VHH binders against NADPH-dependent diflavin oxidoreductase 1 (ATR3). Designs and how they scored, part 11

Target 1, 247 residues: NADPH-dependent diflavin oxidoreductase 1 (ATR3), of Arabidopsis thaliana (Mouse-ear cress) (q6nps8r221to467)
Amino acid sequence: KPDCFLKMTRNEVLTKAESTKDVRHFEFQFVSSTIEYEVGDVVELLPSQNSSVVDAFIERCGLDPESFITVGPRETENSSFSEEMITQIPIKLKTFVELTMDVTSASPRRYFFEIMSFYATAEHEKERLQYFASPEGRDDLYNYNQKERRSILEVLEDFPSVQIPFDWLVQLVPPLKPRAFSISSSPLAHPAAVHLTVSIVSWITPYKRTRKGLCSSWLASLAPEQEVNIPVWFHKGSLPAPSQSLP

## First folded at step 5 (VHH)

Design g3 (from e4 with E99S F100R P102F D108P E110A; framework vhh_8cml_1)
Fold by ESMFold2-Fast, scan of step 5:
Formats: structure tokens, C-alpha cells, sequence
Structure g3 (fold): chain B 247 residues (1-247), chain A 124 residues (1-124)
């Protein structure tokens, strides 16, 4: 359960258009309840996943985005829901994936490849997946998966004969996690606002693939006019250094 | 064992197009990742493009992005390189390569099987 909700009121580029860096100033207002904070405290934001990527994942898995599912107890950390949400009325599959399953930025772990091998119908795919999951394939798996930061969807697309049941996917797909940012605003100057200075993250992998930070790219895409309520959690920062103190 | 035979090379003017084909013989073509590399006289073999065994993932060198498209037809055991907006610096021998590893990299040493190459010359 989030501490409160924030809505974005400003999205300003701080770097020149010619710069290779994209650094932004974001301003947020509290939607209802306010939280006491200090400059340097941490706010965690839950990003929204790209709807087209979620749709592509659901289609790849042979699932119906409009089907209703019930959320049972989980034996993994794959729960972004409060306990009350888990016991609520059935939720649409697409909504569940959007809120709980990181299909966009997370790479699968070794165990995912082992399970894929059980659900592969093409023999050559099964052999490759077993190899990746084996001790002999460890370095090759690292280069393919972790070093290239391949997503769940990209890996599933590379093994088209694999059809994993949804109950296994819920356990195997990494949970969608909030991202942490240091608060740059002072409550003395703007008591009802939260300001963040954020570097928009992108990088190129050894195989020349472009990767973008899920939360930073999502924030960069938001317009204040959209009035999106962002679930947030506040955490105390490290004790401010003397140089950060006001005169 | 896999044998690779390239075709489709030739002489073209700057701004022209060529489609290279690589025909593979062997029973397991669909399980191999495929790449295209090129080599100009006096230079090392450089990466151009790669495609995963299923065709679900492709990657390109910076010089090839937006101009070249790699594709494959597993039913015909063939991989293709469509080259558009050719430049004189694209001149070289183009090699088709196959990797026994499921994944590929843009590194020549990651590929186990190589074709003989086909000459591409871009000049007026």
C-alpha cells in the first residue's frame, strides 16, 4: 500500500538540445494526504509499463487480456498488491500484468530458462534451454541474458515453441518494483510539492541494443495535463552533511 | 555440419541497393543464429548484422542501422541481407556466418561456420 499519491505539475529539460545527456527537473504535488520530508529524503515511484509491450507479452503467451483472474497467495516476492487487493474481486489479466509483472525492464533468471525447457515443443529449443540452465551453459547464459539485459518478452520471442501456463508465469516473471529517487526540494520553500532532478537513463549493450530506464523514461513521457496519480512511498535519507544546511 | 553459400553480390552505384542471400545446407539451420560480416582490403572482418535462430531478434552495426535489413526463411534454409542507400565505404567481401550457440554476438570468434564470401563493390 503506498504512503500517498503524487501528480506531476512540471517536466522541464535542464540540458541543452545538443547535449548527449538528458537531465530533467520534475515537480509533483500531493493529491490528498501530505507527507513530512527533508531535502535528500527518498521517494519511491511505481512506474507504468508501456501498454504495447504488455499487450505483446499477453499475445505471445496466448492469453486473453480481457479475461478475469483471481489472485491467490504467492510463494514468491511477485506481489506488488496490498493484502486487501489480493482478496478483492477478480481483476482483468492485462491490468494484473501492468501492475505486478515486470515484462518491460527485467531479465529472466536461470530458473526461467529451465522451466521454458519443460514447455518447449521444438526439440532444438528444449536442448538450448537445458544447456542455458546447466552449469556448462552458465557463461553463455550470462552473455545472452544478463549482459544484454534481454527482457522477458524478448526471450520468449526467441523461443516461439514455448507455451508456459499463466500460473507459472506469475511465479517466474520478476515483480514490478518501485524506483527510488532523492528529493531535491526543500519543504521550507515548497511545503506542498516534491521536486526531483532525474537523469533519463539509456545505454547501449555490447551487442548494440538500446536500453532505457523504465521509471526515468516513463517520467520523461508524462505531461502535467494527464493528471496521473502516481503511487509513492517515502523513506528517510542519510543525515544531511553540514554543507547542505541552510545558513 | 553446415555449409553456407552466399550470392547476390556485385557492382552498384552509390545510393543503389543489393540483396544478399545465404543458402545453408544442413538439418538444423533453424537452430542456428546467423550473422553477416564484411571485410575490406587490409582491414579486419567487421560485424554488419545478426538474426536469432527464430528471427525474433535482430541487431545491426551503427553503419548498417536504417539502411540494411537482415531476415531469414527457415523453410528455405536461407538468410538475407537487404542493403539500401549503399555508400563507397560499404565496399568489401560479405560473409555469411552461423553460430552453434543459440545466442550470437557481433564478434567473429562467436561463429563456427563461415561462407566463402561474396564481393560487393560500390562505385560510380
Amino acid sequence: as target 1 above (247 residues)
Amino acid sequence: EVQLVESGGGLVQPGGSLRLSCAASGRTFSSYAMGWFRQAPGQEREFVALISWSGGSTDYSDSAKGRFTISRDNAKNTVYLQMNSLKPEDTGVYFCAASRLFYTSGIPSAYDYWGQGTQVTVSS
Scores: ipSAE 0.000, ipTM 0.320, lowest interface PAE 12.1, mean pLDDT 80

Design g33 (framework vhh_sonelokimab_d1)
Fold by ESMFold2-Fast, scan of step 5:
Structure g33 (fold): chain B 247 residues (1-247), chain A 122 residues (1-122)
Amino acid sequence: as target 1 above (247 residues)
Amino acid sequence: DVQLVESGGGLVQPGGSLRLSCAASGRTFSSYAVGWFRQAPGKEREFIGAISWSGGSTYYAVSEKGRFTISRDNSKNTLYLQMNSLRPEDTAVYYCAAGLFYGSIPSGYDYWGQGTLVTVSS
């Protein structure tokens, strides 16, 4: 489903050590097939989730990371599965979670808390979850969930009595989405390469939690020696290249 | 941010009563569930009880139910622990904690006070 794969060849810090900002220059080369692009075109990258976080999620849910699963249409003709959640062949649970379920950066929606309340076995947790899902709890849910940017895993860990069936988790956990970046390189100067200038996203929440952008921080952590194949998609930019001739 | 300061600890005789207070400052205290924990020398932090953001629901460790009462006054940004029928084994440093989670798990609380010592004499 990706257009091709890129491999990182350079990771350079552009900002000074004393700077409050971390801006990086990344260079990538095509792994097998090349795609034609122009300066200002967009590349979308699918980030990899931290393996230990994925393992913690699977353990929290009482699942076997090595089990094989198939995700397809429901028993009846009424299917609620998205195309992105349907597997064509059996896949390891851990691999499925790593590639499709954003357990690390996405915050759950109000409906997730409502479903959690149905599967809570501790009365105090059920009461809090019902409150969060209610109109009366809207502001407290906003502070707990949105202002603090709590992830799916963090929320499940805060409510340990909750055991949601896997088929509901597939529907409720937000899908892992690619992130978009503008290409800074010219194919005329670097026909087999893609260059990106990326600001590494980091911030501190009101309650002093340090948060990092999933894709930008993952890119910053990559070393060229790791030989990681990154799935990518290319899209046309809206701005003309500086040296492009007009029709 | 929430800053928590415990007070009211001290020496008390077995069978006596003591009320601890926890004063909160900073962000809106009424948005948080709050709890009391204690830690005796050489032991893990032990849960005592928690109270919901509104004060409408309270949750206690089984061993302390009936002897200890947790309450809060959101207009005064203050949490209370009323301790009755105190025993020598209640000797510990008592901590208040705040978080958006109700429960007995210390890691579910984001803010902690520095603690106040309660000694129940022989």
Scores: ipSAE 0.011, ipTM 0.363, lowest interface PAE 9.6, mean pLDDT 81

Design g34 (framework vhh_sonelokimab_d1)
Fold by ESMFold2-Fast, scan of step 5:
Structure g34 (fold): chain B 247 residues (1-247), chain A 122 residues (1-122)
Amino acid sequence: as target 1 above (247 residues)
Amino acid sequence: DVQLVESGGGLVQPGGSLRLSCAASGRTFSSYAVGWFRQAPGKEREFIGAISWSGGSTYYAVSEKGRFTISRDNSKNTLYLQMNSLRPEDTAVYYCAARLFYSGTPSEYDYWGQGTLVTVSS
C-alpha cells in the first residue's frame, strides 16, 4: 500500500535548449492526506508503463487484454508472488500487466531463458536458450541481455516460437517497482507541496539503441493539468538523527 | 558453416532506390544474426544495420536510420537491404555478414559474402 498519493502541479525544464541534458523541476501536491517530511528525505514514485508497449507484450503472448483474471498466493511457503500481484476480485489482464509486471524497463534473469527453452517450438531457438542458460553461455547472455539492457518484451520478440503460459509469466516477469528521489522542498517554505529536481535518464547502448529511464521519462511526459494520482512512499534520509549537525 | 552471396547491386541515379539481397546456404541461416556493411574505395568497412536471428530486433548506424531498412525471410534463407534516397557518397561495395549475435563491429563477424557494387551517379 502506498503512504499517500501526489499529483503534479509543475513541470519545468531547467536546462538550456542547446543542452544535451534534460533536468527538470517538478512540484506535487498531496491528494488526500499529507505526510511530514524534511529536506533530503526520500520519496518513491510508482511510474505508469507505456500503454502501447503493454499492448505489444500482451499480443506477443497470445493473450486477451480485456479478459478478467484473479491472481492468488501460491500454496507453497516458497512463493514467488509479490503481495502487489495478489488480487481478491477479478481484474482486466491489461490493467494487471500495467500495474504489476515490468515489461518495459526490466531485463529477464538467466532463469527466464531456461524456462523459455522449455516452451520453444523451434529447435534453433531451443538450443540457443539452453546455451544462454548454461554456464558456457553466461558471457554471451550477459552481452545479449544485460549489456544491451533488453526488456522482457524485446527478448520475447527475439524468440517468436516461445509461448509461455500466463501463470509462469506472472512468476518470471520482474514486478513493477517504485523509483526513489530526494526531496528538494522544505515544508516550512512549501507546507502542502513536494518538489523534486530530476535528471531525465537517457543513454545509447553499444549497438546504438536508445534507452530511457522508465520513471524519469514518464514524469517528463506528464502535463500539470492532468489528474494523475501517483502512488508514493516516504522514507527518512540516511542519517537517523540529526542529518547535518547536533543541536 | 554458412555461405552468403549478395546480389542486386548496380548503377542508380541520385535520389533513387535499390534493394539488395543476400542468399544464404549451408548451416541453418535462421540460427545467425546477419548484418549489412559497406566499403568505399580507400575507406574502412563501415556498419549499416543488422537483424537478429529471429527477425524480431533490428538496429542501424545512426547516419543511415530512416533511409535504409533491413529485413530477412528465414523460410527463403534471404536477407534484404532496402535503400532509399541514395546519394553519391553511398557508392561502395556492400557486404552481408553472419555472426552468432549481432554486432556493429566488422571484425566480430564469422561469415562474409563476396560483396555487390552499388554506384550512385548521374
Scores: ipSAE 0.006, ipTM 0.299, lowest interface PAE 10.2, mean pLDDT 81

Design g35 (framework vhh_sonelokimab_d1)
Fold by ESMFold2-Fast, scan of step 5:
Structure g35 (fold): chain B 247 residues (1-247), chain A 122 residues (1-122)
Amino acid sequence: as target 1 above (247 residues)
Amino acid sequence: DVQLVESGGGLVQPGGSLRLSCAASGRTFSSYAVGWFRQAPGKEREFIGAISWSGGSTYYAVSEKGRFTISRDNSKNTLYLQMNSLRPEDTAVYYCAASLWYGSTPSRYDYWGQGTLVTVSS
C-alpha cells in the first residue's frame, strides 16, 4: 500500500529548447494526508502504464479487460509468484495488469522464452524460441532481448502464434516497480510540497530503436490540470538532516 | 555482424519474370530470419515477404497475390525472390534485410542491403 498520494502542481523544462538533454523541475502537493520528510530523503513513485499498451497486451493474450479475477499463491515450490500480486478480493483484469504487471518497460528473462516455446503453434516460432532458450542461443537472445530492451508486449507481438495461459503470465511477467527519486525541496522552505529535479531518460539502442524511461517519460507527459493522484512511498535518505547547531 | 548484397535487378517487360538474389557474408546466415522490401520513388518502404531462419515458414504481403516467392539456401548463405507477372507498378529499389526476429515490420530488421533497382517497362 502507498504511504500517501501526491498531485503535480508544476512541470517546468529546465533545459533550453535546442538542448539534447531534457531536465524537468516538478512540484507536487499532498492530496489529503501529509508525510514528514527531511532533506536527502527519497520518494518512490508508481508510474501509470499507458492504457493503450495495457489494452494491446490484454487483446494480444485473448483476455477480457472487464472480467473479475482473483490471484492466489501458487502450490508449486519453484513459483516466481510475487506476494504483491496476491489479491484477497476480485479485481478487474485491466486494473490488475495496470497496477501489477510490467508489460511496458520490463524485458522477459530466458525462462519466459522457454515457456513461450511450449505454447507456440507455428513451427518456425517454436524453433526460434527453443534456440533462444538454449545455451547455443544465449548470445543471440542477449542481443535480441536485453541489448534492445524489448518489452513483454513487444516480444509477444514478435511471436504471434504463442498463447500463454494467464496463470503463467502472472508468474512470468515482471512486477511493476515504483521508481525512486531524490527530493530536491527542503521541508523548511516548502513544508507542504515535494519538489523533484528529473532527467527524462531516453536512449538509442544499437539497432537505432528509441527507448524511454517509463516513470520519467510519464511524469514529463503529465499536466497539472489533469489532477492525477500519484501513489508514493517515502524512505530515509543517506544524508542526515542539516543542523542549526553546526558552526 | 552480417553484410547483405542484392543482385539480379534490371529492366524487364510487363508480364515478365525476374529472380533477385541476396548474398550474406559475416555472421551465419542460418541464424537470421530474412525479408524482402521495396521502395518506389516518393513512397515508404513496403514489405514483400519474409522467410524463417530454417526456411520452414514464409510470410507474404497480401498485395502480392501469389506473384512473388521467397526461398533461401543456407548452405550458400543466399536468399532469393522469384518475381512473376511483373507490372509497371512493381518498379522499385528492392532490399533484403535480416533480423533475429521474423515479421513484416521494417524497423525490426537490423541488417539491410544497399538495394537493387527493378524497372518494369516496355
Scores: ipSAE 0.006, ipTM 0.362, lowest interface PAE 9.3, mean pLDDT 81

Design g36 (framework vhh_sonelokimab_d1)
Fold by ESMFold2-Fast, scan of step 5:
Structure g36 (fold): chain B 247 residues (1-247), chain A 122 residues (1-122)
Amino acid sequence: as target 1 above (247 residues)
Amino acid sequence: DVQLVESGGGLVQPGGSLRLSCAASGRTFSSYAVGWFRQAPGKEREFIGAISWSGGSTYYAVSEKGRFTISRDNSKNTLYLQMNSLRPEDTAVYYCAAKGLFYTSPSAYDYWGQGTLVTVSS
């Protein structure tokens, strides 16, 4: 369960037009309940995935975005996540994918490639997937998958004969996780507000693909008038907060 | 399996361009990643670049950055290397090679062509 919800009230570019960096100042207000915090405390935000990418994933998998599903409780790494928000009522497939399955930023693990090999109908794809999953293919899999940071969708698109049942996809696709940011505001100067200074993450892979950070790029795209309620969790900042690392 | 035959080598002047072809006789060429290597007299074979089975991914050695482009046409079972701004130090026998995934080590490749000579000289 999230601690509370925030809504964005300001989105300001701090960097000059000639800069290669995009650094922004974001201001948020509490939607209903407030949390007491101090400068340097950490807030985790759950990003929203791009609807077009989610739609492309659903189409690639041969699924109906409008179908209703019910999914049992899921174990999460974040103890503040509320499974009851997702698992106890039927929801649309598209809504389930958007909220729970990281199809946009997460790369598949070795086991994903092993399962893909069972559902490949083209012999050459099956053979390659088996090789990737083997000890002999470990370094080649690292270069293909991890070094290029290919997403779940991109990998499925590279192996078009593969048709994985949705029951397996739910288990195999990594869960959508919150991202952590250090709070730059002081409650003494700005009571009931949360300010973040965020570098908008972008990099180019060895094979010349442009990659963007899911949470930072989503925040940059938000406008205050959209009144989006963002689920958040607060943590005391006794140590420097984790930052998104670039390859 | 797959057999590879290179063509298109020859004499070119410095600053010139040349396109090499590698024709595959295999029914399974589209299943293989393919790389280009070269070997100058008295030196070891060095990696130039590789292309994935689908053509969706390419990888180049840093020394050839921006001058060489690798491409493939699976409908014609053919691999290409476009070489631009050629220099005397590019003089070598050029080889195409195939394996299930791209590799930078010559010893990792199972199928090799006989090579085609490229000479860059005035």
Scores: ipSAE 0.000, ipTM 0.165, lowest interface PAE 14.5, mean pLDDT 79

Design g37 (framework vhh_sonelokimab_d1)
Fold by ESMFold2-Fast, scan of step 5:
Structure g37 (fold): chain B 247 residues (1-247), chain A 125 residues (1-125)
Amino acid sequence: as target 1 above (247 residues)
Amino acid sequence: DVQLVESGGGLVQPGGSLRLSCAASGRTFSSYAVGWFRQAPGKEREFIGAISWSGGSTYYAVSEKGRFTISRDNSKNTLYLQMNSLRPEDTAVYYCAADRTLFYGSIPESGYDYWGQGTLVTVSS
């Protein structure tokens, strides 16, 4: 559950047009409730995944984006130290994928390739997936998957005969994680605003593919006119409390 | 082990089209990512594009500007390059190459294990 929601009010390029770098100044306002913060505190933002990529993932998996699902816990009994309240609420599949499953930026783990091999119907795909999951294929898997930063969707597209049940996909696809940024604004100067200075992440892989940071690129694409409510969490900075002088 | 043989080259007029084929021998073709390269007289080999072993993913060099399309038919052990709107500067020997690792190469000769002998394409009147 987020602490509150922010709405972007400014998106300004700080770098010159001829620069190879894109550094931006973002300003945000609180939507309904304010959180007290100090300069150097951290805000975590949950990025929105590209709707076209989410749609492509759902289509690749043969699923209905408008269907309602109920996600239950793996286990109904927890240890005496578990304080988690488990709720099961119907949610649209597309909404669930958009908010919880990182199909756009996260790379699958070795185990994902092992499971894919069980659901491959083409023999050559099954053999490749078994190789990648084997000790012999470890370095080739690293180069294919990690060095190229392939996403869940890209990997599934490379193995079109694989049809994994959705309940396995929920377990196997990495969760969508918030990204952390240091707050550059002072509440003394801007009491109702949060300012961030963000480098828009972009790099080229060894095989010359352009990769972009999910959260920074999403922020760069937002216009204040879009009125997007961004779920956020606030964390205090690591600065120690001022020492008290004891004469 | 895979062996590659290009065919379909020849003389074509500017603005014309040409389809190159690359025939593979051996049982492993469907396991390899394959690509097309070219080399003009007196120049270095240039990457054109690559296609994954399944055919599900393609990658093209920017210089081709949407004029070239790569496809494969694993049942026929054949790779294709469809070339449209040909220009005199497209005159080169065209090579197919195979990479066993499923990687897409955009760097000439990077990661490719097997190479064909080439087929000459001349774009002139």
Scores: ipSAE 0.006, ipTM 0.333, lowest interface PAE 9.5, mean pLDDT 79

Design g38 (framework vhh_sonelokimab_d1)
Fold by ESMFold2-Fast, scan of step 5:
Structure g38 (fold): chain B 247 residues (1-247), chain A 123 residues (1-123)
Amino acid sequence: as target 1 above (247 residues)
Amino acid sequence: DVQLVESGGGLVQPGGSLRLSCAASGRTFSSYAVGWFRQAPGKEREFIGAISWSGGSTYYAVSEKGRFTISRDNSKNTLYLQMNSLRPEDTAVYYCAATLFYGSIPESGYDYWGQGTLVTVSS
């Protein structure tokens, strides 16, 4: 459960138009409950996934976005279950995927490719997936998957004969995690507000594909007029993320 | 082992469009990632773009983004390059190439090459 909710009140580009860098100043207000913080504290934000990507994942997996599901704990060492993935009441499949399963930014692990090979119906796909899961295929899997930062959805689209049961997908797809940012505002000057200075993450892969950071790009896309309630958690001072700097 | 044969080259007017084809024979085409390259007279061979073995992913050189589109039809063992808004500097011999190891860098690591098809962009 989040500590509270923030809403964005400012989204300002700090870098010049001709710059190769996109650095932004974001301002947020507390929606209702306020949290006391100190200089050097960290806020974690839970990003929203692109609805079209979530829809494409659900369609690719042959699932009904409007169906109701319940999920309980499983005693498996390969489980990606977190407390946030356990539901006591039924929720819509689409809502569950949007909030808990990182189908957008996370790359699958080697074990995902091994499981895919068991559910592939095309022989050439089975051969490729078995190769990727083998010791002989380790370097090619690294280049295909990790170096290219392929998402769960992109990998499933590359192997169209694969049909994985939903209960395996819940175990295998990485959980959607909050991202940490250093608070740039002083609580003495701005006790009811939180300010962030964020570098919008973007890079080019060896195959010349543009990749973007899920949370930073989502924040950059938000307009204050949208009144989005962002779930947040506060933590005492921590080391800055590589894309951020402390005062 | 796969054999590749390009076709569809010829003379085209500036601003025009042209579609190149690459027909594959031998081993199963759907097992290969395939790409397009070109070489203009007196210049190095240049990567244009590549498509994954399944057709689910495409990769383009930054300079060619938006004008060229790569597609494949695994049922016909054929690779295509759709070229739009052609310019005189696009004049080159165009090659298709295939690799079994999908993890290779698209500018290199291609194992099988066609003989090329000439595209001339002039009035």
Scores: ipSAE 0.000, ipTM 0.271, lowest interface PAE 11.0, mean pLDDT 80

Design g39 (framework vhh_8cml_1)
Fold by ESMFold2-Fast, scan of step 5:
Structure g39 (fold): chain B 247 residues (1-247), chain A 123 residues (1-123)
Amino acid sequence: as target 1 above (247 residues)
Amino acid sequence: EVQLVESGGGLVQPGGSLRLSCAASGRTFSSYAMGWFRQAPGQEREFVALISWSGGSTDYSDSAKGRFTISRDNAKNTVYLQMNSLKPEDTGVYFCAATLFYGSIPESGYDYWGQGTQVTVSS
């Protein structure tokens, strides 16, 4: 379902070594087919999740990463592009999680905590989860979960007695979404190439934890010699330039 | 009501190690998230480490990350801070603190505090 695939050919730091800002210049080439674009058009890239984090999530949930599953469409139609592509096809559990379930960067919603409370076997965890899901716990939940940007995995690790069935996890875990960037190159100057200038997103939470943006940090970690094929979608630049800041 | 008593502080040379303990008394220790804070002379009190009520999650300040490990034993009502590769700038009074809600702001959200234990890193 992506329009095409891009391969990174350059990853350059534009900021000085002592700078608190990390701004990168990335260059990509088309893997097979090319797409017509203009400077200022938008490209969406689907990031890859860290394999170790995905493995930790699967282990935490007591599942076999090598088992095959077949998944139906989501009830709420809040599906990722990858999920739409592989729905109704047998696929390895680890591959499904890597492509469709944002276990690394997304924080759970209030409803996730409500469902966790039904599957908690420790009384103290059940009480805390019920509190977080209640109107009385709304501000404490915001501080714990959203202000600290806790991930799905981090929250599940905080409540070890909770064992949610996988079919519920598919419904509850936020979908892995592409991220949008403005194209800085012109096809007239650089035929068959796409250039991006990307600010690598990071911030410090109230508990002094360093948080990284999933897509920008993944791009910063890529080396041209890895020859990774990145699924991409192109959009006209008639819309305002996309923000690389957090939602 | 929770009462906290720290121990394990002392004088250590740079590069050395110390293990701090925080013993809790009172009901429902396992319902509290536990944090370690420190204060150097003339400085603001700063966050060091936090552990959730279950022990499933830990948070560290950037200065503590990779050198310090927080852990807890709910059966013994005790929280530990293992400090390795100590530096002179780690010198200060170390406080144990408890909060009912893991999401509390470190500077103001803790209701129960210990009296502190002195850690001095010098040659």
Scores: ipSAE 0.000, ipTM 0.267, lowest interface PAE 11.2, mean pLDDT 80

Design g4 (from e4 with E99G F100K P102W D108P E110A; framework vhh_8cml_1)
Fold by ESMFold2-Fast, scan of step 5:
Structure g4 (fold): chain B 247 residues (1-247), chain A 124 residues (1-124)
Amino acid sequence: as target 1 above (247 residues)
Amino acid sequence: EVQLVESGGGLVQPGGSLRLSCAASGRTFSSYAMGWFRQAPGQEREFVALISWSGGSTDYSDSAKGRFTISRDNAKNTVYLQMNSLKPEDTGVYFCAAGKLWYTSGIPSAYDYWGQGTQVTVSS
């Protein structure tokens, strides 16, 4: 469960219009309960995935976004906290994917390519996937997948003959994870508010593709008027040096 | 390592056809994706077509799609570009390229080996 929810009240560009960098000042207020924090403490935010990307993933996999499913907990230590909250209750497939499966920013692991090879119906795709999953293909897989920051959806689109059952997709697709930011505000100066200074992250890959960070780009897209409740967790930062007692 | 030699270029009338060939020397031809690129005078080298390691997957630039067909013969270590319905804007030096990163399509830096090119001129 999240510690509380934050609502964005300000989204301001700090960099010059002609700059290649986008650095923003975000202000948030507590929606219901206030958490005590200190400057330099860490807040983790759960980003929302783009609905059209989620729709494209569901269509690529031949699934019904409106179907109801009941899912057991993921067996890995890195299960989404959203998945933990909705486990054992019926939920729409689209909602489950949006909240628990990182189809947008995470690259698949080597094992995903091995499983894809079992479900490929085109021989040339099967051969390529087997090569990527082999020790001989390790460097080429790294260049294709990790170096280019390819997403689950992009990889599935590159291998259109592959049709993986949803039960396997739940196990194989990386979980959607919160992202951590240092708090720049002080509760003494700004009670009941949380301020973040965030660089909007982007990369240009070796083969000229522009990739954007999921959480920072999502935050940059939010308008205060949208009244979005953001689930958050607070963690303490470094402790100050202890004071000496005599002087 | 592979060495690539293009052939089949020449002068052709608008609406005509040409078939380009690229002969590869080397023992690992079948492990490489093959691409065709072209360069017009005063312009950057642009992507035309690619074919995968097995020959089962192909990709084309928007200008080539529906008019050009790429194919390969792994027994002969040769890749081909069949060009139909040629236009004056297709004029340029056509380069054959070999690379293991076929999935990057259209990016010259993804290709490890290049031929010296063959001239294609489309005019009346």
Scores: ipSAE 0.005, ipTM 0.292, lowest interface PAE 9.9, mean pLDDT 81

Design g40 (from e4 with E99D F100T P102F T104G G106I I107P D108E E110G; framework vhh_8cml_1)
Fold by ESMFold2-Fast, scan of step 5:
Structure g40 (fold): chain B 247 residues (1-247), chain A 124 residues (1-124)
Amino acid sequence: as target 1 above (247 residues)
Amino acid sequence: EVQLVESGGGLVQPGGSLRLSCAASGRTFSSYAMGWFRQAPGQEREFVALISWSGGSTDYSDSAKGRFTISRDNAKNTVYLQMNSLKPEDTGVYFCAADTLFYGSIPESGYDYWGQGTQVTVSS
């Protein structure tokens, strides 16, 4: 459950036009309830996934984005915070995927490839997936999946004969995770506002694929006029050093 | 294990189109990612396009985006490069390449098997 919601009021480029770096100043206001904070405290923001990528995932899985589902509570450590908000409430499939399932930035784990092999109908795909899930395929799986930072959607697109039931996908796809940022604003200078200075993350993989950070790129794409409510959690910026001895 | 033979090259006027084909012999074609590279006289070989073994993923060089389309037919063991709006700068020998490491590569060092190339010349 989020502490409150923020709404973006400013998105400004801080770096010069000729710079290779993209550093932004973001300003947010509280939507309703306010949280007291101090400069240097941490805010975690839950990013929204690109709607076209979510649509592509749903289409790849042969599902109806407009169908309604009802999800029971997940009593595991890997539960999405968004799942707690929508548990036992009918929700559109597309909305559920957008809020809970990281199809855009997370890479599948080895076990995902093992499960894909059971749902592959093309023999050559089944053999490839079994190999990747095997000890013998570990290094090739690392190069394919982890080193290139392939997403859930990209992997599913590379194995088109695979049709995993949605209830398994809910358990297998990594949850959408909040990202943490240090608050740069002072509540004395900017009451009821939160300011962040964010470096927009982009890099090139060893095999020359361009990758972008999900949360920083999403923030860079937001405009104040879109009136987007962002779920957030606040944490104190300073923690006492742990005791040298336990009782 | 794999032999690659390109075809479909030739002389075309600026703004014209060509479709290149790459025929693979062997039982394992559907397990390879495939790429197209080109080389102009006196220049290094450069990446043009790639396609995953399933056809689900494609990538293009900046100069090829919007003009070229890579596709494959695994039943026919063939990869295609549809080239539209050709420019004189597209002139070169076009090579088909197979990547046995399953993930596709932009660097040419990621490819195990290469065809002999087909000449594309764009001039008036």
Scores: ipSAE 0.016, ipTM 0.468, lowest interface PAE 7.4, mean pLDDT 82

